VH-VL binders against q2ft37. Designs and how they scored, part 5

Target 1, 241 residues: q2ft37
Amino acid sequence: MGHHLKRVVSPKSWGIPRKTDKFVTKTSPGPHNKNALPIVVWARDQMGIVRNMKEAKHVLREREIIVNGRPVRHPDMGIGIFDIVSIPKSGKHYRILRDKKGRHVTIPIDEDAASSRLVKITNKTIVKGGRIQLNLRDGSNVLTDKQYKSGDSIVLSLKEGQKNEIIDHFPFQPGNMAMIIGGKHSGVVGRIIEHIPVPGSLPNRVILKDESSGESFETIDEYVVMVGRESPAIDRWGIEE

## First folded at step 11 (VH-VL)

Design m6
Fold by ESMFold2, fold request of step 12:
Structure m6 (fold): chain C 241 residues (1-241), chain A 120 residues (1-120), chain B 111 residues (1-111)
Amino acid sequence: as target 1 above (241 residues)
Amino acid sequence: QVQLVQSGAEVKKPGASVKVSCKASGYTFRGYYMHWVRQAPGQGLEWVGWINPKSGGTFYAQKFRGRVTMTRDTSISTAYMELSRLRSDDTAVYYCAREYDFWRGYSDYWGRGTLVTVSS
Amino acid sequence: QAVLTQPPSVSGAPGQRVTISCTGSSSNIGAGYDVHWYQQLPGTAPKLLIYGNSNRPSGVPDRFSGSKSGTSASLAITGLQAEDEADYYCQSYDSSLSGYVFGGGTQLTVL
């Protein structure tokens, strides 16, 4: 069994023509588990910066592509929303976002923006020694001695010597700015109006105000990623409305 | 043979906009980034920005951000650079240049240049 | 001023050797970014001479050579010919500006 999906069944979030090739590379296990885009699909099909798998393997072998501060070695490695993709030798940097149709888009960013990444805290646990482990939406973990809440976003440094240090924090609370990353409102930037806890196994509900239209809408807390405080931080993340 | 054919010279007043075109031929247009570089009379080269013709993604030098827009039409293999709110110090020859090597960031083919003169 | 510093002019007689320096900083050449060189003949667009510090594209004679050390790069031209009379620009990337940068240019005069 191979790693490849037939092209007609590939996720829409990859933003590739679903009827142009028989097979595409399947996502291997990695930091992003769902809707992750294989790096080779990104490089060949979205960006056009490699022509085929052979060239893709060559550039990966040469450590030409850095994702979230680490060289990518395998063409199947998945990338997803808020990932930082860097091409160090030519100074090109990108953030992966989603558009309003839930498709991955690639936003060119400057050096400062590429020196950190935004991640959502999904939950936390106390580990041995009284340290707090923050479990992050991309499947990674960070240890901290500070209190953060589920649903908050943190900014992690990608700078050498400071990797995974928490350098900023966006609380999940009314008045703060969020981006929606799933459902029919995917890609919308909105301000939290209300968080409505729901007992049991059902998703909690979140009411937001769409920043561009001024209209309120509802989604589930899984789809909400904090991207600012009371003031919009749109230029910091390259998020445009 | 690779060719980059640019639009003709333009004369503009301060405050106006100019849109320069760069028609590519002899290669796969969507396979290579396109840079824009300008050269004021008697002066050196200054990088303006780049566009990826496949994705449409752009990145501009800081001093031009907010005034420059780079676009392309892949159906006619043409890149465009539009500069708004023109000033007299925007007078320059504007070159398009094909980035041959995405990984090292150098350009192998340049258009002839388009002279944009901004005067009252 | 130009981010990369080049001498404004150099000169040499036919057959001689000239060098053109390109001095940067810790945010460009000193950070390990490659240096590329372009030749601009009078009235024409720039032409790639050297890429990746020292590599020549096809059609560029081996009397053109490049090197890089520390925060500086150098273009050497041996066997100087009249047709080498041109402006020469170095180019690199600067992390502080998040962009491509050129030297101020060097006007080569063949005596």
Scores: ipSAE 0.846, ipTM 0.944, lowest interface PAE 0.6, mean pLDDT 88
Fold by ESMFold2, look of step 21:
Structure m6 (fold): chain C 241 residues (1-241), chain A 120 residues (1-120), chain B 111 residues (1-111)
Amino acid sequence: as target 1 above (241 residues)
Amino acid sequence: QVQLVQSGAEVKKPGASVKVSCKASGYTFRGYYMHWVRQAPGQGLEWVGWINPKSGGTFYAQKFRGRVTMTRDTSISTAYMELSRLRSDDTAVYYCAREYDFWRGYSDYWGRGTLVTVSS
Amino acid sequence: QAVLTQPPSVSGAPGQRVTISCTGSSSNIGAGYDVHWYQQLPGTAPKLLIYGNSNRPSGVPDRFSGSKSGTSASLAITGLQAEDEADYYCQSYDSSLSGYVFGGGTQLTVL
């Protein structure tokens, strides 16, 4: 398969001009969905910190870019919402979020905010010995002795010596705060009013209140990521509310 | 040749705001972070923050958060720093400095500085 | 007080060697962050002298050298000349402050 796609067909979520270059890097398979942003598109086209693919490959070979605590080696490796991108030698850190138009935005963050990451639990597996493996939206897994539910969010440490330690938990339940990561309400932070299970293969529905507008809206459970309990915890992550 | 041309000296009263400009030439403005660093009279250098001219992203030293805003206008290759609620201890020369090496965090070209005097 | 500690002044005769220390902590130099050095001649903006602990930019004479060990860094100037009379600043990054930090500056006097 090819490593590039025609620029005019690139996802708008990448926030790049679609009609300026003939081709852009196609995202390789990875822990994020097919709309994930290739690291080279982020570095060259969004951030302007590399000039071309040759410079991007050099930077990655030198292990200059750390995503979620690990060096990125491949220019088409994808990054997505809630990822932490760090430039360790100059102390620059960023969180990847989405705006209300569904575009990836890069939020500069401080050292404390960069020391952990938020992930949604997609499902879980009970493994040998009764231990629980949490399968996370970013494709990673965490073993735990405590029971968490699918749809909850956990906060994982990125600190040296504590990587992947669960340091906070946001249950998926009415009254708690969520961010919407897809559909027409992408980027909205709201309070869960009601979850509506739907039989069969149809998506479950979730009713939320947009705290900024005061209006209620509906989305599907796949688009809901818990970001707080009584109040949003995301102000430390570069988004108000 | 790289050149950073800063706006002229300012005299302000306590409580006012000041906006300093830094016009870049001789290089691709969007390709390099711009730092702001100040120097009180007879004192050392103090980092204020940086802006990425490409994305518009900013990051400020903790002591200036809530009082400083950094912006840019890429059409005229100009960075701006605005400091509000001025105090007498904000009297300083304010430098813009181009970060040559994004990966190591050092600056290679500095503006000549803009003196901001805060006096009643 | 400055996060990185430098002597307030140092002096030397022409032709001599002088050193300027820059002492940090476990949250900056001791955490492995690089040290950079700037020269500020009277009435002028700072100029980069040393980056990445020991590297000289093009155009900086090899009589300027830098080193780093543990939580400290040092700038050495050999063959001291009258035009070296200036203020010298070290710079690093500090993780506890989430920001760039400078030394307090060292005024070099050529006797």
Scores: ipSAE 0.853, ipTM 0.942, lowest interface PAE 0.7, mean pLDDT 88
Fold by OpenDDE, fold request of step 12:
Structure m6 (fold): chain C 241 residues (1-241), chain A 120 residues (1-120), chain B 111 residues (1-111)
Amino acid sequence: as target 1 above (241 residues)
Amino acid sequence: QVQLVQSGAEVKKPGASVKVSCKASGYTFRGYYMHWVRQAPGQGLEWVGWINPKSGGTFYAQKFRGRVTMTRDTSISTAYMELSRLRSDDTAVYYCAREYDFWRGYSDYWGRGTLVTVSS
Amino acid sequence: QAVLTQPPSVSGAPGQRVTISCTGSSSNIGAGYDVHWYQQLPGTAPKLLIYGNSNRPSGVPDRFSGSKSGTSASLAITGLQAEDEADYYCQSYDSSLSGYVFGGGTQLTVL
């Protein structure tokens, strides 16, 4: 049962019916966290583009699905927020987001939009030679010679020949636009008003203001992803205000 | 057998909107993307967009963005295409077409088409 | 105007071989996207004729064949018959437009 999960206990974020089959594919360790959506669940249960695991495995063997510029090899590979899923031979591209209920949603995007992805910097590690390794929220990392801060968002190129190059940067700072991707305020896009460091083991607090409603929200660092500076990159990232 | 039954011909004034329906039968509606393609009189085929009936996701040709809305009602296996702010050059036969192969992007079954005439 | 270029018309006598070209660019056919072909009989909806460059759906005679090379595709019809008189459209995807594209169509006349 190492690759299976009881369907009734599948993460709510998957947004799939739980009382159908007894088991569902368990996400393999890798990108994102344990709540990552397995690609087969995405394809079968969300998108309906495969009927069963056999078909899923077939299309994966044929390298029909590309995630973040890399062909998917295993049906249990997890995808998550801001991942770019491409079907290169049919010209279909998708960005994974989360709705206000914290469920994974798939947004079709243009070719140009699919050429890059947004990702949050979790922390940094100085590697041998003095270069900086950025450890990203999705579990991946990139090397850079530029200075970034934890909590910042970077935009990585997915273009051939430029893969994983940092092409843009959204600093985690008051005055910049962010999206809440977890908790009860998931899906809210607002301007960072204040970052409140909390001593101890408690998470730092972040206050955001939804400029459309004027309402202020409080969340934690973990749930904040920078999505712009003065304005959110709405057109680019498909962020719904 | 697969069938795509489209709504009847429409006559609209410029500036109005039109909503064409496409009822699918003979297959699992949610399992196949639905494309909309139009053809002006005496002209070629022009792709409008597609909808995923399962997720409701839509993707439109750049030309029609802001004016076209594709929806579906899975309970009755029906896809809809609404085109707003109609103009004379929107006069065309509009086809719904089932995308058989999601991975290659071709359509195997087409509706008979719905003529939409935009005239003053 | 059409992204994919087709000859406006082709003609042939019964029993002859005719070819319809579909010329694209580096952003569509040349980018590796498949070419599909549709047949549209007068007054009818398009019908899938060739998919995936060279594959025939069930019911399509083997006298229809498709090929693709470089930035172009071609539909060949051997043993031309009167019922082949129709419009033929090639279809592919264009990355620069982020959309599916059709050829301008070719009217085939059987003499």
Scores: ipSAE 0.915, ipTM 0.964, lowest interface PAE 0.5, mean pLDDT 94
Fold by OpenDDE, fold request of step 12:
Structure m6 (fold): chain C 241 residues (1-241), chain A 120 residues (1-120), chain B 111 residues (1-111)
Amino acid sequence: as target 1 above (241 residues)
Amino acid sequence: QVQLVQSGAEVKKPGASVKVSCKASGYTFRGYYMHWVRQAPGQGLEWVGWINPKSGGTFYAQKFRGRVTMTRDTSISTAYMELSRLRSDDTAVYYCAREYDFWRGYSDYWGRGTLVTVSS
Amino acid sequence: QAVLTQPPSVSGAPGQRVTISCTGSSSNIGAGYDVHWYQQLPGTAPKLLIYGNSNRPSGVPDRFSGSKSGTSASLAITGLQAEDEADYYCQSYDSSLSGYVFGGGTQLTVL
C-alpha cells in the first residue's frame, strides 16, 4: 500500500484514534518491529507539535528532531520503546515507553536521562579483527571487546564525544528485572523467574513475576527486555509497575 | 484574539495547596504547550514547568518537582497548576503562558497572572 | 541568583540608545539555545519582545533589536521613548538545570 496505511488498521500500540482520517503514515522497514510508531504520527497525533505532513517534513528537513542522537530525516521512520527523542533547540527530551495497555507513551525526561538509552542485544557477529558486533533490537549495532549475551540489555551513551559507548549492562537471567514489550502482556514489568529453552525453531519461554501484584506472566524471549538487575531499577526508566 | 484568562487571587496558609486555572481561547488549545511562570513581589521571573495539552505530558523545574502538578481539561481549553505544601516564599504572581514555537521555546501570550499569597 | 545575568538597571534619555546585556554560560546561551526577550510594563504581564535571538514579533517596533554571541545576548533599544520604561527579561534554556531560565531582569528608566 505504498507509504500509507488505512488508519482503521493501524496498530493498537500507536494509541491513536482510528476513525478520524482514512489514511495514516505507514512505518518504513527498519527500527523495532511492525508496531513501530512513525515519527510523523508521534509528532502529529500523539504530541500535536505539527499539524500536518507538510509541517512534519519541514521540521525534519531542519533537523529539529533527534532520535537516539541522530537527526530524523524521514517522516515514516519508526520509533519505539526506550528510544530517546530530543528537540535540541528547545531543550525538550522524551523517552518512548509502553503503558499497561501496550500503547506507546511519551515521557518527558531531563537532560541526564536523555544522555543514555536502553537497548536489547538481539545477536552477535564476529567481525574482522576479532571484535564483537552487537546487533541491537532497533536495527543498529555497536562494536565492543567485551562479552555480552544475546537477550541482554545495554545502556548506550548519547553524550557528545561518548556516543554509543556502553555504560551499563543488564544480563538476561533469572532474578533480574525485565519488561515485556510484545504480545498480550506488553507493558508488564517483572522479575524473571524462569527461562525455559524450547528445542527447535520455537521461541524460548520466559516467566516473569510482577512483584506488585504477585501475578506471573509467560512470554517469549523476543518480547523481553532487561530493565534492571536484582535491585529495582524501573525508576531509572520511568516505568510504572 | 488569543486570550488566557486566569483565576482570581488566592490567599493560603502555609502547608495548604493552591490550584490556579488558565482558560485559553482564540486558538487551538491542544496545539500549543502551556508554560507556568511565577514572579515573587519585586523579583524576577521563575519558570515552573510546562504541559502539553494534547498528550497531558508535563515537565517541571527541579525546584518544584514533587510539589507541583499541572493538568488540563481540553473540553474547556483550561490548564491548571496546583502547588502543594505552600510556603511563604511561594507568594508570587503565577502566569500561564502559551508556547508559540515548540521548537524554540518562547511564549507569545501571557495571562494576566494570579496572585497567590501565602501567609500565616 | 538568576542563571542569566542582567544589569539590575539601565537608564537613558529620550531618543538615546540603550543596551541590556544578558550573560549566560556554556550550559545555556553558550550551548546554542536561543535567547528570547520579554518586556514587562509596571503592573502588567510580560510581553514577548524578541524571539530567536533577533526576531521581532508583529507590533514590536524596529527600534528594538536583539543579538547573541558566545555566551551572551544583548537587547538594544534605539530612539528611547517614555513608554519603554519597563522591566526587561532575557530567557533561554539551561541544560544543566534541565529547565528554562530567565535573567534577573533589568529595570529601564527613561530620564
Scores: ipSAE 0.920, ipTM 0.965, lowest interface PAE 0.5, mean pLDDT 95

